# Designs tried in a protein design chat: VH-VL binders against Hydrogenase maturation factor HypA (hypA). Part 16

Target 1, 132 residues: Hydrogenase maturation factor HypA (hypA), of Synechococcus sp. (q2jir9)
Amino acid sequence: MHETDMTRALIQTLRDWWQSQPGQPQIARVHLVVGQFTCVEPASLTFAYAAQTQGTFLQGSQLVIRETPLIAYCHPCGQEYKPEIGRRYACPNCGSPMEEIRSGRELKIDYIEIDYIECSTNFTPPAQPEVA
Below, E stands for the ipSAE of ESMFold2; O stands for the ipSAE of OpenDDE; V2 stands for 0.75 times the mean of E and O plus 0.25 times the DockQ between their complexes.

## First folded at step 8 (VH-VL; framework fv_telazorlimab)

Design y1 (from x4 with light chain T50A; at its last look DockQ between E and O 0.58; V2 from the best seeds 0.68)
Fold by ESMFold2, look of step 8:
Structure y1 (fold): chain C 132 residues (1-132), chain A 124 residues (1-124), chain B 106 residues (1-106)
Amino acid sequence: as target 1 above (132 residues)
Amino acid sequence: QVTLKESGPALVKPTQTLTLTCSFSGFSLSTWGVGVGWIRQPPGKALEWIAHIYWDDDKYYNTALKTRLTISKDTSKNQVVLTMTNMDPVDTATYYCAHLKYDFWSGDYYFDYWGQGTLVTVSS
Amino acid sequence: EIVLTQSPATLSLSPGERATLSCRASSSVRYMHWYQQKPGQAPRPWIYYASDLATGIPARFSGSGSGTDYTLTISSLEPEDFAVYYCQQYSSSPYTFGQGTKVEIK
């Protein structure tokens, strides 16, 4: 399974980062950016994450996915357009083949949200830790 | 411990087909986000990417060389094979294979481990 | 195809001097990587993602840049730093390398 193996790789990346952190923080949410043109199904990825994080340092954490649309740029027309995924990728105005993708191929960690201990007041947590 | 090693003929005559094998250990080409690529370097000249193959058998070739190239993998033997047809003296180079790994922080692939390289000379 | 142009082609400098290597892309790239290569050796990863030093690379090396313009800087050259440095982009196929900047002893 594509998403199962991808999730295993993601969790290893998170483990490496987590082991490098002071105090090995409790992770609350992992924010991931996933583009429409990646052949990755967000629901399947979320399901695999929940299954594979049981009994690990990520137990109880959420995978939060921001999906980005497929957006291409047509140089002859000087405009962006949305290809019809699986049907037609060429510019609907001039018919030029898809040449430049502006959005939709992302597959990356956006940021990691860690838990802070509540101090009996409402706090805005500090900035997220730096990405390794 | 990731290692890669190139093997193949040191001398090829013009018009012949070159077959290079990359034998590796410390990773599997069935693992998501993993690939193996080939890069060459003519003596005293710049590096030139040739081709790479990913775990899902997706394949990419340098457009200038594409009609002469075939890349394949044997996951059970931990090998990647590159075939280049119609060799010419300008193809004389050291050929490297290298490990590609997906990085979730950047959202891209990078070559992190390289083989020692094998010099292939094309001459009559 | 994204063409990477490195300048200068050769830097002739003495140990202790500062070296500045430029890499310019023909169109915007997501990340630029750098490799060091010495004669008879495979290229070695040096800087990832424009600015992140690979494991074991000394702090006198730094990288910067975005879009089309990237720089590798050696703050004070050591004898082991005389080598060829290549920039390389992974953002779109074909993955291309610059032609190299040779850093040599003056």
Scores: ipSAE 0.625, ipTM 0.751, lowest interface PAE 1.0, mean pLDDT 87
Fold by OpenDDE, look of step 8:
Structure y1 (fold): chain C 132 residues (1-132), chain A 124 residues (1-124), chain B 106 residues (1-106)
Amino acid sequence: as target 1 above (132 residues)
Amino acid sequence: QVTLKESGPALVKPTQTLTLTCSFSGFSLSTWGVGVGWIRQPPGKALEWIAHIYWDDDKYYNTALKTRLTISKDTSKNQVVLTMTNMDPVDTATYYCAHLKYDFWSGDYYFDYWGQGTLVTVSS
Amino acid sequence: EIVLTQSPATLSLSPGERATLSCRASSSVRYMHWYQQKPGQAPRPWIYYASDLATGIPARFSGSGSGTDYTLTISSLEPEDFAVYYCQQYSSSPYTFGQGTKVEIK
């Protein structure tokens, strides 16, 4: 349910950007970063994107998702660790509760790929008149 | 156009509860990535974030004020209500509500629209 | 809690002069926002994410910075630019504001 609404918001963001670009370029791919600790399901988001972009300026574009792992920092140990999502949110070494997250909460556009319309200027040079 | 307006009592007695209402238009708190926050400013002093609420009813409070604060939303009325208990003269300030918007480029929220604020004086 | 320290507290300048405002964070922040506030008015968003000017903000304004150090610059002060400027961080709760820099007429 959240992915559908999120997708709508994402498309609006992309629209605003697209409208501000000179020439309104064709968007080939949207690269999105999604953290594993965001509760966003990449497959659902991809599906929603495909469905909602039909008939829009994003038709035919692809959503490419890069996931970031949940990484926490344990202050007592002075080390980063990877918590097991849905299990234990504590340092595996000392048992301290997870307080600082360094990765895994990301939800952002990384970059956009634009299709370069190769203006094949088929400049057929005008046939030089045969000087008879 | 997004607009926000704060309403509530201009005068509150010490130990009483302050109830402020933010009425807004131009957006809905049912929209993903939307929130409303409260910020206050004592006369001649800096700004202080108080609380905010998101479309999914997720709530955040200033840690120092958390025990005194309750934030709620009525999406159907386009209103957010802030209650603050045990008011003290030190709580005298202009209280602002502001619109929170998610930015996909940064992956974070920002306040893009503010109300004009309402002055609340705590005095006996 | 991340503490933001703005400097100077007051900047007295004449129209046409360059203004440089600093905001230092006690810890590294991802983004810094700036607000302008005039007497009796609400704060107005001015610069987002360190360097992105809000809609309608003149090009004489600029922002820069990363980590703990951020700067707002006015290349040539106009009369309407005299106000208090606040920096704000959104990187960690609680969200915090600087104490403000007052730009006033010399």
Scores: ipSAE 0.807, ipTM 0.874, lowest interface PAE 0.4, mean pLDDT 92
ESMFold2 (binder alone), look of step 8: mean pLDDT 90; pTM 0.896

Design y2 (from y1 with heavy chain D108E, light chain S93D; at its last look DockQ between E and O 0.71; V2 from the best seeds 0.70)
Fold by OpenDDE, look of step 8:
Structure y2 (fold): chain C 132 residues (1-132), chain A 124 residues (1-124), chain B 106 residues (1-106)
Amino acid sequence: as target 1 above (132 residues)
Amino acid sequence: QVTLKESGPALVKPTQTLTLTCSFSGFSLSTWGVGVGWIRQPPGKALEWIAHIYWDDDKYYNTALKTRLTISKDTSKNQVVLTMTNMDPVDTATYYCAHLKYDFWSGEYYFDYWGQGTLVTVSS
Amino acid sequence: EIVLTQSPATLSLSPGERATLSCRASSSVRYMHWYQQKPGQAPRPWIYYASDLATGIPARFSGSGSGTDYTLTISSLEPEDFAVYYCQQYSSDPYTFGQGTKVEIK
């Protein structure tokens, strides 16, 4: 349910950007970063994107998702660690509770790939008049 | 057009509870990525974030004020309510509510629309 | 808590002069936002994400910076630009504001 609504918001963001671009380029791929600690399901998001982009300026475009792992920092140990999502949110070395997250909460557009319609201006050079 | 308006008492006695209401239009708190926040400003002083609430009823509070704060929403009425207990003269300020919007480019929320604010004076 | 320190506290300039406002964070932030506030009015969003001007903001305004150091610049001050400017960070809870820089007419 959240992915559907989120997708709608994403498409609106992309529309606003697209409308502001000169020539309204064809978007080939949208690269999205999704953290593992966001509770966003990449497969669900991809499905929602495919469904909601039909008949829009994003028709035929692809959503490419890069996931980022949950990484926390333990201040007592002075080290980063990877918490086990849904199991234990504490430092594996000292047991200190997770307080600082350095990665895994991301939900953002990384970049967009645009199809450059090579305007093949077939400039057929005018046939040089045969100097008779 | 997005609009927000703060309402509540202009005068509160020390130790009493302040209840402020933010009435808004032009958006819904059922919309993904939308929130409403409260910010206050004592006369001639800097801005201070107080609390905010999101469409999914997730709530955040200023750590220093957390024990005194409650934020809630009524989506059907387009209202957000902030309560602050044990008011003190130091809490005298203009209180603002503001619209929060998610930005996919930054991956962060930002305040894009503000109410005009309401002055609350705590005085015996 | 990330502390934002703005400098100078007061900037006294004449119309047509260049204004440079600084905001320094106690730790690195991802983005900095700027607000303009005039007496008796609510703060108005002015610059988003360090350098993105809000809608309707004149081109004489610009923002730059990264990490801990951010700057708002007014290339040539107009009479309507005299106000208090606040920086704000959203990178870490609690969200914090600078103490403000007052740009006043000399």
Scores: ipSAE 0.809, ipTM 0.873, lowest interface PAE 0.4, mean pLDDT 93
Fold by ESMFold2, look of step 8:
Structure y2 (fold): chain C 132 residues (1-132), chain A 124 residues (1-124), chain B 106 residues (1-106)
Amino acid sequence: as target 1 above (132 residues)
Amino acid sequence: QVTLKESGPALVKPTQTLTLTCSFSGFSLSTWGVGVGWIRQPPGKALEWIAHIYWDDDKYYNTALKTRLTISKDTSKNQVVLTMTNMDPVDTATYYCAHLKYDFWSGEYYFDYWGQGTLVTVSS
Amino acid sequence: EIVLTQSPATLSLSPGERATLSCRASSSVRYMHWYQQKPGQAPRPWIYYASDLATGIPARFSGSGSGTDYTLTISSLEPEDFAVYYCQQYSSDPYTFGQGTKVEIK
């Protein structure tokens, strides 16, 4: 359910960007960064994206997801460590609680790939001037 | 279309507890990536962020004020309530509530729509 | 806490002149935002992410900067541009505002 509602918000962000672009380009791929500590399931998000983009300006585009690992920093040890999601969040070396997260909470667009050939074919030629 | 309105007392005595309500329309706090925040501005002074609450009930408080603050929401009534204890004359300010929206380009939230504000004066 | 220091505190200029407003952060921020505020009104979003104009903001406004140093520029002041401008960061809790730069008629 979260992925369905999140996908609607993502598509609206893409629509706002697309409407501001010259020529209303054809989007080929949307690259998204998703952290492991976001409670977002990439496969579910990809499925929701495919379903919700049918019949829209995003039809035929692909959502490409890069996952980032959960990485925390232990101040007493001065080292990064990788918590065991769902099992153990404390530092495995000294037992200090997790307090500083360095990676794994990302949820953002990395970049957009435009199909240049499709963008050029979408341009309307200039209209002939009206002759009175 | 998005509107927010602050309500609460205009005058509060020192040591009393202030309760402010933000009533809004044009969005729902059940919507992913949405929140409501509170910002204040003392007369002639800069804006100061106070607290905010997200659609998933995550709450954040200004660390300098945290021990005095409670924020909550009633999604069915489209309301957010801020409570601030032990009011002092330095807390005299215009209090705004504002809509928070997640931005997928930056991966962060920002305030886009603001209420008109309500002046709260703290004096005997 | 990231302190945002705006300079100058007041900028007295005539219509048609160029205005340059500075915002310096005490440590690096990811993005700086700008608001305009007129007396008796709520702040209005003006520039997002250092350089992106909010909806309906005139092209005479521009923003630039990164890290700790950010600038808002008005290429040619119009009468409606005389107001207070605040910078703000969302990068670190607590979210903080600068003290404002007042742009007033000379």
Scores: ipSAE 0.587, ipTM 0.721, lowest interface PAE 1.0, mean pLDDT 87
ESMFold2 (binder alone), look of step 8: mean pLDDT 90; pTM 0.896

Design y3 (from y1 with heavy chain G33A K101R; at its last look DockQ between E and O 0.63; V2 from the best seeds 0.60)
Fold by OpenDDE, look of step 8:
Structure y3 (fold): chain C 132 residues (1-132), chain A 124 residues (1-124), chain B 106 residues (1-106)
Amino acid sequence: as target 1 above (132 residues)
Amino acid sequence: QVTLKESGPALVKPTQTLTLTCSFSGFSLSTWAVGVGWIRQPPGKALEWIAHIYWDDDKYYNTALKTRLTISKDTSKNQVVLTMTNMDPVDTATYYCAHLRYDFWSGDYYFDYWGQGTLVTVSS
Amino acid sequence: EIVLTQSPATLSLSPGERATLSCRASSSVRYMHWYQQKPGQAPRPWIYYASDLATGIPARFSGSGSGTDYTLTISSLEPEDFAVYYCQQYSSSPYTFGQGTKVEIK
């Protein structure tokens, strides 16, 4: 249910951007960064994107998701560690509770790929008149 | 058009509880990634973030003020309520509510629309 | 808590002059936002994410910076630009504001 609403918001963001671009280019792919600690399911998001982009300026475009791992920083140990999501949110060395997250909460557009309509101007040069 | 308006008492006595209401239009707190925050500004001083609430009822508080603060929402009324207990003259300030919007380009929230603010004076 | 220090506290300039406002963070922040505030008014969003002008903001305004150092620049001051400017970070809780820079008419 969240992925559906999120997708709607994403599409609106892309629309705003698209409308501001000269020539309203064809978007081929949208690259999204999704952290593992966001509770966003990439498969569900991809499905929602495919469904909601039908009949829109994004029709035929692809959502490409890059996941980022949950990384926390332990201040007592002075080191980063990877918490086990859903299991233990504490430093594996000293047991300190997770307080600072350095990665894993991301939900953002990384970049967009645009299809360059090669204006194949088939400029057939006018046949040079045969100088008879 | 997004609009926000703060309402509450202009005068509060020390040790009393302040209750402020933010009434808004042009958006809904049922919408994904929407939030409402409170910011205050003492006369002639800098801005201070107080608290905010999101569409999913997730709440965040200023650490220094946390024990005194409660934020809640009524989605059906388009209202957010802030309560602050044990008011002191140092809490005299203009209190603002603001719309919190998510940005996919940055992956962060920002306050894009602000109310006009309401002056709250704490005095005996 | 990330502390934001703005400098100078007061900037006295004449119309037509260039204004440069600094905001320094005690630790690295992902993004910095700027607000303009005039006396008796609410703060107005001015620059988002260090360099993005809010809707309707004149092109004479610009923002730059990364990490701990951010700058707001006014290329040529107009009478309506005299105000207090605040920087703000959203990188970590609590969200914090700078103390403000007052741009005043010399």
Scores: ipSAE 0.723, ipTM 0.847, lowest interface PAE 0.5, mean pLDDT 92
Fold by ESMFold2, look of step 8:
Structure y3 (fold): chain C 132 residues (1-132), chain A 124 residues (1-124), chain B 106 residues (1-106)
Amino acid sequence: as target 1 above (132 residues)
Amino acid sequence: QVTLKESGPALVKPTQTLTLTCSFSGFSLSTWAVGVGWIRQPPGKALEWIAHIYWDDDKYYNTALKTRLTISKDTSKNQVVLTMTNMDPVDTATYYCAHLRYDFWSGDYYFDYWGQGTLVTVSS
Amino acid sequence: EIVLTQSPATLSLSPGERATLSCRASSSVRYMHWYQQKPGQAPRPWIYYASDLATGIPARFSGSGSGTDYTLTISSLEPEDFAVYYCQQYSSSPYTFGQGTKVEIK
């Protein structure tokens, strides 16, 4: 299961970052960019994330996925075009094969949303986060 | 614990074909987003990337060397093999294999673990 | 192809001095990585993602930069720091290295 291995690697990346952070913040959302030309099913990845984060520092966090479209560049025509996924990948104007992909192969963290915790004069466990 | 070890001949004659094997442990090339690459360093000169192969069998070659190179993997044996044809004295170098790891922040790969290297001398 | 140009080629300094190594890319890269290499040894990862120290690298090392200009700094040179340092990019194939900066005893 492709998404299972992918999720394990993502969680390790997040753990390394989280361990380096002062205060080890509560993570609310992880924003991920996923290209259409990655053969990654966003729903499957979200499901694997929810399952694998149970009982971890990511418990209760949400994986938020933004997809990017497949965009190619046709050198003979000098223009970008949008291949028809599953039907036609060649340039619709001149028929040249798809060779340069400008968008759609991304798989990366965009940013992390965290919860903010108010402090007191004595140590007190956080009641709920507050946005600055 | 990730380890890599290069093996192959220390001496090759001009025009011969070089075959190098990278044997590794601590990871598998069946694992998503893993790769193994080859880098060489001529004596007293800079590092030069040669080729690498990914878990999904995608292969990439340095354009200047591509016509002479073949890279392949044997996932069950934890090995990657590099073949370079028509060796010349200019190809004398220490050859390293290295583990490629995917980085979710950049969306790119980087070399994190390296073998000790093997010196290949091309001389008659 | 993204060409990485390191300067200076050689940096001759004494222990305790500050070293500043530059790496410039011919076009923008997302991250620059740095490796240290001593004679007879494989390169070792030193700095990932322009500024993150690899495991076990002393705090006297730091990295900074973005786009095309990147810097590795050693705040106070120790005897074990005399080596060659290479920058590398993985933003586009071919994945290139800089030519190296040798940090040597003055």
Scores: ipSAE 0.468, ipTM 0.669, lowest interface PAE 1.4, mean pLDDT 86
ESMFold2 (binder alone), look of step 8: mean pLDDT 90; pTM 0.906

Design y4 (from y1 with light chain R30E; at its last look DockQ between E and O 0.77; V2 from the best seeds 0.71)
Fold by OpenDDE, look of step 8:
Structure y4 (fold): chain C 132 residues (1-132), chain A 124 residues (1-124), chain B 106 residues (1-106)
Amino acid sequence: as target 1 above (132 residues)
Amino acid sequence: QVTLKESGPALVKPTQTLTLTCSFSGFSLSTWGVGVGWIRQPPGKALEWIAHIYWDDDKYYNTALKTRLTISKDTSKNQVVLTMTNMDPVDTATYYCAHLKYDFWSGDYYFDYWGQGTLVTVSS
Amino acid sequence: EIVLTQSPATLSLSPGERATLSCRASSSVEYMHWYQQKPGQAPRPWIYYASDLATGIPARFSGSGSGTDYTLTISSLEPEDFAVYYCQQYSSSPYTFGQGTKVEIK
């Protein structure tokens, strides 16, 4: 449910950017970073994107999602660890509660791929008039 | 166009509760990635973040003030209400509400529109 | 809590001069924002995410920095640029502001 609304917001962001670009290039792919701790489901987001981009400037474009793992930092141990999402948010070594997250909260555009219209400059040079 | 306006009492007595209302237009708090925050500024002093609320009713408070703060929204009225209990003269400040927007390029929120602020004086 | 320290507290310059404002964080922050405030007015967003000028901000303004050190630069001061500038971080709760740098006419 949140993915639908989020997708709408994403498309608006992309629209604003697209409108500001010279020549309004065709967007081939949107690369998105999604952290595992965002509760955003990549499959749902991809589905929402495909559905909502129909009939828009993003029609035919692909959403490519890169997931980032949840990584926390344990201050007592001085080490990073990967918490088990939905299970225990504590350091596996000392049991300290998770306080600092270093990765896994990301939700951002990484980069956009644009289709280069191959200007087929088939400049067929005008046939030089045969000097008779 | 996004607009925000703060309203509430200009004068509050010590120990009383301050209630401020932020009325806004040009956006909805039902929209994903939208929030409203409160910031205050004592006369001649720096800005201080107080609290903010998101479209999904997620709330955040300044840790130092948390026990005194309640933030709520009425989406149908386009209003956000901030209550602050046990007011003290040190709480005398101009209080601002601001629009909070999610940015997909940075992956973070920022305040892009501010109200004009309302001066609240705490005095006996 | 991340403490932001701005320097100098006051910068006295003449129109046409270059202004350099510093904001130092007690810990590394991912993003720094800047606001301009004139007397009796609300703060106005000025620079987002260290270097992105807000809408309508003149090109004589620029921002840079990373980690703990951020800078706002005015290449050539105009009369309307004399104001207080605040830096602000969103990286850690509570969100904090610097104490401000007052840019005033010499």
Scores: ipSAE 0.788, ipTM 0.866, lowest interface PAE 0.4, mean pLDDT 92
Fold by ESMFold2, look of step 8:
Parts: structure tokens; C-alpha cells; sequence
Structure y4 (fold): chain C 132 residues (1-132), chain A 124 residues (1-124), chain B 106 residues (1-106)
């Protein structure tokens, strides 16, 4: 199970980060970038994440996936193009085979959303301000 | 604690086949995003990547050496084996094995732990 | 295959001087890694992801760069810093190393 094992590795990366944070924050959402030209199926990954995070420090958190398109560069034409995944990978203008991929291989954490309170002046402050 | 150790002959004759074993501990080649690679360094020269193998048995070879190389793993023994045929004196080098790790923050692999290396001399 | 070209080949300096090591890639890479190697020893990870110091590496070391041009800087050389430094890319297989820059006592 490719997505199951990948999710286990992702959770370990998140655990290492979480242990290094002050206060070990409650994680709300994990934002992941996944390219269209990977072996990763976003729906399968989301399902594995939900199953594997129950009873852990990630319980209740959501995996949010941003998918990036497959974009290739055609050197003879000097322009980018979008291959038709599963049908045609060659340049639609000149027929050159796909050789340079500029987008669609990504698999990485974009950022982590944690629960925190915005600091503002609309709370009832103490009578005297303090530094630090 | 991740450790790797290279083993194999210190001396081979020209045309012979070199077999090197990387024995490791502190990680498993069944873990997603993990691999083991081989890098060599001829005396006084730069490092040269040779080959690596991933947890899913996907294998990559340096194109200049590819026809002479075979890499394999035994996950249950925590070992990776490199075989290089038709050895020549120019192949004299220190051979290292090293741990590869996928990092979700960068989205790349990198070598983080290295063995001590083993010197292989090719001479008559 | 991405070729990494390091310059200078040798940098002869005295302790206390600033060292600047260059690594240029033949095509764009996401991140450059750096290793230090002393005679008879395995390479040691030194800088990850162009600028992140590996565990225990002194703050006098820094890294920068993007795309094809990367730099390792030693702000004030200490006696233990005289070694060979290699850059390495891991963005595209085959994974390649530079030829090394030797930092030696003048």
C-alpha cells in the first residue's frame, strides 16, 4: 500500500516537527502539494491520513491537498505545454516527445495550520503594561 | 541510531568482479522514502555516485558505469549488495554506502548518514 | 545529468580570513547540499538545502544561492576548517557532486 506507507512517513515528519514546537500545538490542517505526475492518488492519501491519525497527536486534523498540473517544456518550440495525462505526452505543436518536466512532480508540505489566538488590543488588558 | 558499514575485498585483480555489501542498522529498506546508495572516491579525486536502490526496489545507476553494475537489497538482513564487473585499475577507490532519505519539507532526497568506506585496490 | 562546477579548485588562506566557495550547476536545481571531507575520513554533511547547517556545524559557516549558483561562506577561518568541501545536488538523478574546493593554509 503505497499511500498507506507514504502517509506513515508523512506522519513521522509531522511528529518530529510537532515535538520541536513550543507548547506542542494542536494541529488543525496540514497543507500538502501533490503533483499530477506522481504515483500518489489524492483521495487515497486523504483516506489513509484520516484512518492513521485517529488516536494520535493529529486527531481531528485535516489533510488539505493542492494538486499541481503536469507542465512540460518543448525545446524545439521554446514554450511550455500541458501534456494530456493518460493520452498524449508529446508536444501538441511539433510532436517532440516529453523531455523536460517543469511542474507536476511535487510531493511536499506547504505549511501547517495550528490553533492559536490572534494577538490584538481588543482584550481587557491589565492596568499596567509589561515588557517581555 | 543509523549506522552503515561496507564490507568486501581490499584487493581485486583486473577483469574480476567486485562484490561489496553494505550492512546497516537503525532503519529499514521497507520504509517508504528510504534508500541506500553507493559513492566512490578514487585516491586524491572527487566523489562519484555509482548507484542507489529505493525501498520499493527501484534502482538507478551512473550511466557511465551502468553496463557493469548490479545493485540489490535483502531487506530482512538489512543489507544492500553492489556488484561491479570487469574491474580495471582506474576503479581503485574508497567505496562508501550511504543512507538516502526523502524529506517532505524540501520534497527531495539527500544522503544523511555515510559508512566509513572501504578501499578497493585493483592491480595485478 | 547535472554537472556541478566548483571554484576555485584551491583556496589558500590564513586562519581568521573569510572564505567564499562557489558551486555552479549546469541546469537549475532546487537545493544544493554541502559536505566537508578531511583526509582518510568519509564526507560529513555540512549544509542542507543551500543554507541549513547540519547538526553541530558552527555559525561561522553559511550557505546561500538558488537556481544554478550557490555559495558556501566561512566568515573567519579556524584551524579545523581546512578541508575539502563538496557541493552535491539531489534534485535530478543521477545525483552528482562537484569536484571539490580545497581550503588550505597559505
Amino acid sequence: as target 1 above (132 residues)
Amino acid sequence: QVTLKESGPALVKPTQTLTLTCSFSGFSLSTWGVGVGWIRQPPGKALEWIAHIYWDDDKYYNTALKTRLTISKDTSKNQVVLTMTNMDPVDTATYYCAHLKYDFWSGDYYFDYWGQGTLVTVSS
Amino acid sequence: EIVLTQSPATLSLSPGERATLSCRASSSVEYMHWYQQKPGQAPRPWIYYASDLATGIPARFSGSGSGTDYTLTISSLEPEDFAVYYCQQYSSSPYTFGQGTKVEIK
Scores: ipSAE 0.584, ipTM 0.716, lowest interface PAE 1.0, mean pLDDT 86
ESMFold2 (binder alone), look of step 8: mean pLDDT 90; pTM 0.894

